VH-VL binders against p38851r773to978. Designs and how they scored, part 52

Target 1, 206 residues: p38851r773to978
Amino acid sequence: EAWCYFQDNFKVGSKTLFHVLFGDKSQVFPSSLFLCKKGSNLNNNSYWERIRRAKEDASCQFELCRKLQFQLNRTSNFIKDLLWLKDDNDNFKLVLQQRVTKIKQGYYFEVEEGPIIVKFPLCHPLLLRVRFIIAECITSQGESLKKCDLAILYDFNYVESIDKLNTKVEKLWLFERIHLNWALRYCKLEHSEINRKTREYLKKFN
Below, E stands for the ipSAE of ESMFold2; O stands for the ipSAE of OpenDDE; V2 stands for 0.75 times the mean of E and O plus 0.25 times the DockQ between their complexes.

## First folded at step 21 (VH-VL; framework fv_felzartamab)

Design c6 (at its last read DockQ between E and O 0.53; V2 from the best seeds 0.00; counts 0 for: pae E 5.3 > 2)
Fold by OpenDDE, last read:
Structure c6 (fold): chain C 206 residues (1-206), chain A 119 residues (1-119), chain B 107 residues (1-107)
Amino acid sequence: as target 1 above (206 residues)
Amino acid sequence: QVQLVESGGGLVQPGGSLRLSCAASGFTFSSYYMNWVRQAPGKGLEWVSIISRSGGYTYYADSVKGRFTISRDNSKNTLYLQMNSLRAEDTAVYYCARSDWFEWGMDVWGQGTLVTVSS
Amino acid sequence: DIELTQPPSVSVAPGQTARISCSGDNIGSYYVYWYQQKPGQAPVLVIYDDSDRPSGIPERFSGSNSGNTATLTISGTQAEDEADYYCQVWDSSSDHVFGGGTKLTVL
């Protein structure tokens, strides 16, 4: 088990930041993904749709879900076959799910991405998940400051080695540790690209 | 340009059924959530039901749950409300209104269609 | 579940400022929407996200929201502003929730 997180501040409100990152017209995904072949005509996003939660809780009666379709670049040699789709030209594409799991009145959002399962020869597969959190500043009393012009983006990246039963593998041998470290580096690169594109868009928007 | 037009309202006896329609024009219908909101004579607005862009998600007010069914045909740019087991308290002007998938205000409303449930 | 309470009626003289309240527990944590409905007409969205105006809505309309009360303010009220006004929020459990409405009379 390994995880890393990144924190970045943006001089816009949470809703604006969400639209820039995840809106229907956003250009951040899937092109910012490390495994994505940029410029591919296979790349596209579905619209967000409400989906009923399996278990009702006090948070929200639904979650939002969309699918990111993208062509894999050449570095994606170890993606699990179950995640690959072939087009009419035998091109490989991946369908990645994103879910907005928490929505608090347009000022707080949690977005889950993944999982992506990567298989390596003679190693346990790696499971990669990302959680994005967009939040605004709160008072010392815990009160939300709506329409704040400062949003905080958190990227939580989870990388786990799993066995055939999808159970966490605690003891990793040398090559598994190497692969895990590379995965964490990929997460950092992906975050950097997301951050770069987001800021680039905000320059145009403001 | 952007408009919603309700139809199908009328007089019906208690226990009867009625199907309302809402025709959308001037915008990409499939890009928006659609709602039904009703208003009893001389009363306030009451939200009735919502349907997602694809129609895969629906939700109802407790007052109509189990009796009303919201649906849509994106190929026809039309929203529907099937009302069964109608009661006198269902008497109202029924409005269709659109809302964004992320912005949850209702920015476009139809003119409404009157449903009267009476013996 | 949040419940929204509005005064049944508010009266104001022409040119004066009208204030319509919408009360609810911790409503300040919600985004509030306001609708204007004139007799025989469909509702019209006049305020969204507490204080933002859609295109075409006069600047005399403004909104605020904090604590347990949201307020629609109409400065320099005109005769044409006489209407019913409804506040509305989105709730994670109830979806769309409307207030009872307020009849604004311009004296």
Scores: ipSAE 0.778, ipTM 0.902, lowest interface PAE 0.6, mean pLDDT 90
Fold by ESMFold2, last read:
Structure c6 (fold): chain C 206 residues (1-206), chain A 119 residues (1-119), chain B 107 residues (1-107)
Amino acid sequence: as target 1 above (206 residues)
Amino acid sequence: QVQLVESGGGLVQPGGSLRLSCAASGFTFSSYYMNWVRQAPGKGLEWVSIISRSGGYTYYADSVKGRFTISRDNSKNTLYLQMNSLRAEDTAVYYCARSDWFEWGMDVWGQGTLVTVSS
Amino acid sequence: DIELTQPPSVSVAPGQTARISCSGDNIGSYYVYWYQQKPGQAPVLVIYDDSDRPSGIPERFSGSNSGNTATLTISGTQAEDEADYYCQVWDSSSDHVFGGGTKLTVL
C-alpha cells in the first residue's frame, strides 16, 4: 500500500482554519478533489450534522458528518484510464463522506474522508482514505500563538474485493506496484488545489 | 431584526408536565443549532439541551435527561421543550438561544419564560 | 469534565478597571465566551473566542485566556456595566459549561 503526507503552516487559529476548509460556506470542497469535475451543477455538499457515537468516548459524545456530492471528471489524463469506481455510475456522480472524528478542547480537529474505491485493469480494488489534522500552536502555558498546522494524510490500500473493505492485500501484482505512481500524482494535485483555495479564502480574514 | 420569543411557561405541580415553545424570526432558523438554557431565581445560568439543524441529534444535561425532550419544526421556525416529571428544582426562567453548527457560543437569546414547579 | 469558577462578586469605582476571572483546569486550551446579564434582561454575548467583541460591544470590554485563568476586563467602568457576568466554554463531552457568575457592582 502507499501513503502521502503533507504539512502546511498557517497564521490563523485552528478554529479559523477549520471554518475555511470545512465551514458551511467554504468552497474548498468538493471542487478541490482530484476526481471532481470543476464547475459541475452536480457539485454540492450537505450541511454538517452531529451524529451519536456508536461507542462512548469520554472526550466527545458525537461526530459531525456531511456528504460531498460531485461529478467525476473523466476528461483528465489521470482519470481516463479508470475502468470503474465503486460509487454510483449514474451520470458518474460520486457521494463522499467527511466526518469530524476528534475535537480536543477547541485546539485540535481530525476529519476523516472516504473511502473511495478505484479499480484498475487486472488489479485488486484500491481503497483511498484521507485524514485532515488541524492543530493549534500553543505555548506550554496553553496560550494560542494564533498559528496552526494542517496535516493531510492520503492512504491507498489494496483490498481483496469490493465486498471486503477491511482487508489488506499483502501480495501485490506487478501492475499494482506501477499504479502507486498514479496515487502519488493524485495526492500532489489534490493537495496543491486544497492549499491554493485555502490561501485564497484566508485573505478574507485579514 | 433577529428575534427569539419563548412561551408556554406557568405554574405546575410536581410530577406535572409543560411544553415550551420558542418562535424564531429574522434569520434562517434551519441553519442554526438551538439550545435551552435555564436560570433559577437568583441563581446562575445552566445549559439544558441542544438540538442539531435537522433535529437528528439531541443532547441533554444530566439533570434533565430522560425527563425533557427537545424538538424543532423547521417549517414553522419553532423550537420546543417538552418537560415531564417536573420537580421543584426545575423552577427557572427558560431561555432559548441559537448557536452556530459547532455550538461554541450563543449570540442571540430570547427574553425567557418562567416555569414554577410548586404545590 | 471541566468546571468553571468565578468570584461571586467584584466591586469597582466608576472609571476604574474591573477584572473578572474565570478559573478552570487548563482553560487556556478552550475558547472562552463571556455574557453580560443586566437585571431583568436576557444574557448578551460580549466576548467570543477569548478576546473578540461582537459588533456593538464597547471597546472597553476585552478578554484574555491563558493557563488556568480567563479574564474579562472592563476599562473605564461605567454605572451601566453593573450586571452579572458569566464565562462559558464548550466541552466535547459536557457541551456548554457555564461559570457560576460574577456580580459586578459599580460603587
Scores: ipSAE 0.155, ipTM 0.681, lowest interface PAE 5.3, mean pLDDT 83
ESMFold2, look of step 21: ipSAE 0.091; ipTM 0.649
ESMFold2 (binder alone), look of step 21: mean pLDDT 92; pTM 0.943
OpenDDE, look of step 21: ipSAE 0.279; ipTM 0.774
ESMFold2, fold request of step 22: ipSAE 0.007, 0.076, 0.019; ipTM 0.580, 0.640, 0.581
ESMFold2 (binder alone), fold request of step 22: mean pLDDT 92, 92, 92; pTM 0.942, 0.944, 0.936
OpenDDE, fold request of step 22: ipSAE 0.715, 0.641, 0.774; ipTM 0.885, 0.866, 0.899
ESMFold2, last read: ipSAE 0.014, 0.066; ipTM 0.588, 0.635
ESMFold2 (binder alone), last read: mean pLDDT 92, 92, 92; pTM 0.939, 0.939, 0.943
OpenDDE, last read: ipSAE 0.720, 0.760; ipTM 0.886, 0.898

Design c7 (at its last look DockQ between E and O 0.27; V2 from the best seeds 0.00; counts 0 for: pae E 7.1 > 2)
Fold by OpenDDE, look of step 21:
Structure c7 (fold): chain C 206 residues (1-206), chain A 119 residues (1-119), chain B 107 residues (1-107)
Amino acid sequence: as target 1 above (206 residues)
Amino acid sequence: QVQLVESGGGLVQPGGSLRLSCAASGFTFSRYYMNWVRQAPGKGLEWVSVISRSGGYTYYADSVKGRFTISRDNSKNTLYLQMNSLRAEDTAVYYCARSDWFEFGMDVWGQGTLVTVSS
Amino acid sequence: DIELTQPPSVSVAPGQTARISCSGDNIGSYYVYWYQQKPGQAPVLVIYDDSDRPSGIPERFSGSNSGNTATLTISGTQAEDEADYYCQVWDSSYDHVFGGGTKLTVL
């Protein structure tokens, strides 16, 4: 397992930041995925749906889910199964799952993203997952203490090598380690792009 | 213009059933959560039920749970409320109102339809 | 679970500032919405997210929310502002919770 995390501050409330990033009309992610074609937003109606009650968090009575669809760049390799859909031209597109797993009444959000499964030749597939946390000012144990115009975005990225049974591969050979590092860099690039686009949007919003 | 129009209200006996409809126009119906809110005569507003955009999620106030069923037909831009086992305390003007997840408020309301449950 | 409590009535002279409170335990941790309802009419959203105003709502309407009290403020109250006002929050347990409503009388 490899992971990296990023943190950024935004001079807006957490709800605003959530809206910019995860709102129904947000274009942040469709244009931020490194492994996808630019302008690959195929989601004309990618809206959040309440799908079920959260099991482990009493503060979140339901789980929200949406699917983002992206055109893949032709250089990217993915497992052609659960994460792929065919478009009208019989081309494959990536489906990115996002789930809101925790909500503190608009002041704290946890969003799970993924998985993205990347397959490289001669390597076990890499499973990429991201956890976003948006918090208002200072939080204690997942609770917002104050309303403020400062939101903190945490971006936790997890990368795992998995076998056919979706079990973590403990020992990686050299190429797998290289690819793992590339994946981590990918995470950084995506975060940077998300940050950039978010800030650009906020300039217009404020 | 954005509009919601309720229909189906009327007089019904206790234990009876009634089906309300709410016709939406002027906006993309399938993009919004839809709610039923009722108001007893001379009383305040009481949330009744909500349904997600696709209809995959429904939630009810405890006072109507098990008796009322919210549904929608996005192809017809129509919201429904099937009311069974009606009680006198269900007497109210029933409003349909749209919302979404991010904006928890209800920004568009119909004019309401009156349901009277009386023997 | 949160319960919202409003005063049953508030009176104000024309041109004066009306303040309608909505009290609830830690309501400041919620986004509060306010609705205006005139006799025989459907409710109208006048404030959302504590203090934001929908398009078409006069600037004299404002909202605040902190601690245990949210407040709808109507500055320069006009006769046409006479109505019932309801506060509302979203609660993960109940989806929507309304206050009992406040009748605003413009004297």
Scores: ipSAE 0.082, ipTM 0.698, lowest interface PAE 3.8, mean pLDDT 84
Fold by ESMFold2, look of step 21:
Structure c7 (fold): chain C 206 residues (1-206), chain A 119 residues (1-119), chain B 107 residues (1-107)
Amino acid sequence: as target 1 above (206 residues)
Amino acid sequence: QVQLVESGGGLVQPGGSLRLSCAASGFTFSRYYMNWVRQAPGKGLEWVSVISRSGGYTYYADSVKGRFTISRDNSKNTLYLQMNSLRAEDTAVYYCARSDWFEFGMDVWGQGTLVTVSS
Amino acid sequence: DIELTQPPSVSVAPGQTARISCSGDNIGSYYVYWYQQKPGQAPVLVIYDDSDRPSGIPERFSGSNSGNTATLTISGTQAEDEADYYCQVWDSSYDHVFGGGTKLTVL
């Protein structure tokens, strides 16, 4: 029900930007991710695999999929005294899926990331999905302008599972509101890290 | 020097088995999809099989499904094709070829190894 | 399951433009790859993703793919371009399909 959106422009082609963000040599993920413990570098399934599109339009011929693993970071991603995550979450290995769901002649890419389900005390589970859209700037004659746009959409949605032990809806709604505010601030921090690492990587292509 | 070298071809009787190998050098083998493509004498190219970078996914042409098994050993930089229940129509030059995970064309090919299936 | 059809041969005068077609039902929804094979040699990738050239492939090679036809175009054809040419796609059923091949003759 809540979302945030970022758009950035780059003076490189869309294939180059895609490779910088999602290529085998990319260091953008997992270290830029929400809740990633700094220095964990745990990624059990970093390889892209081709998969059949399961329930989509028959015009979509295949998808690329990979899974990223990282350990939960409670300190570097949250303000110290406002963290609601318990120490037991520090031992949890989070698995995050990325899918390349649309490719159009090297000028357009869509990548779906998630879902991640985050559970705070006294809150419904919060579902996070992220979509990356890379679109090359082209002329009406189809010629590349050698620049592209990156759009990142963070989508947050509370899901239907309700804790029957909660007796005060107002307390639950207050904590959900606080939790959502932290998630929205996270979007800005994650975007900043993605942008910074992407521009550092792009220097290597010049 | 980026190189793929096939071996293990030869003469085999119908119903027999043969194991092809493809040795890779000059590149990071574990980062590429690997393919087998065959060409019967005087005929065109026919894709046979592909294996993912980790080996977790394998795919086969209908003509060889159930008889051929593709595998890889990333520690030895080697691709394999186990061919069982061979038939006369399997007679061909067998090429190994690599594919990039992102730009999925077969950009490096071996020189091929001849498999002849006859009595 | 898509089937790719190529003309068995194409002839062109030196310096002229050669066009090799690859026909398939809705081939425009696939990424098309083109391979050159000279006698006694392994194939060489000359076009990938419909229209892109690998490094080392001359600019006279170009490709297009729309509707039911993909086309390999060689402008300013040279004698060394005489070869067999194959188109190839990756099918949604994970089948990998080659066309039958086209022999390009440079007179």
Scores: ipSAE 0.029, ipTM 0.586, lowest interface PAE 7.1, mean pLDDT 78
ESMFold2 (binder alone), look of step 21: mean pLDDT 92; pTM 0.938

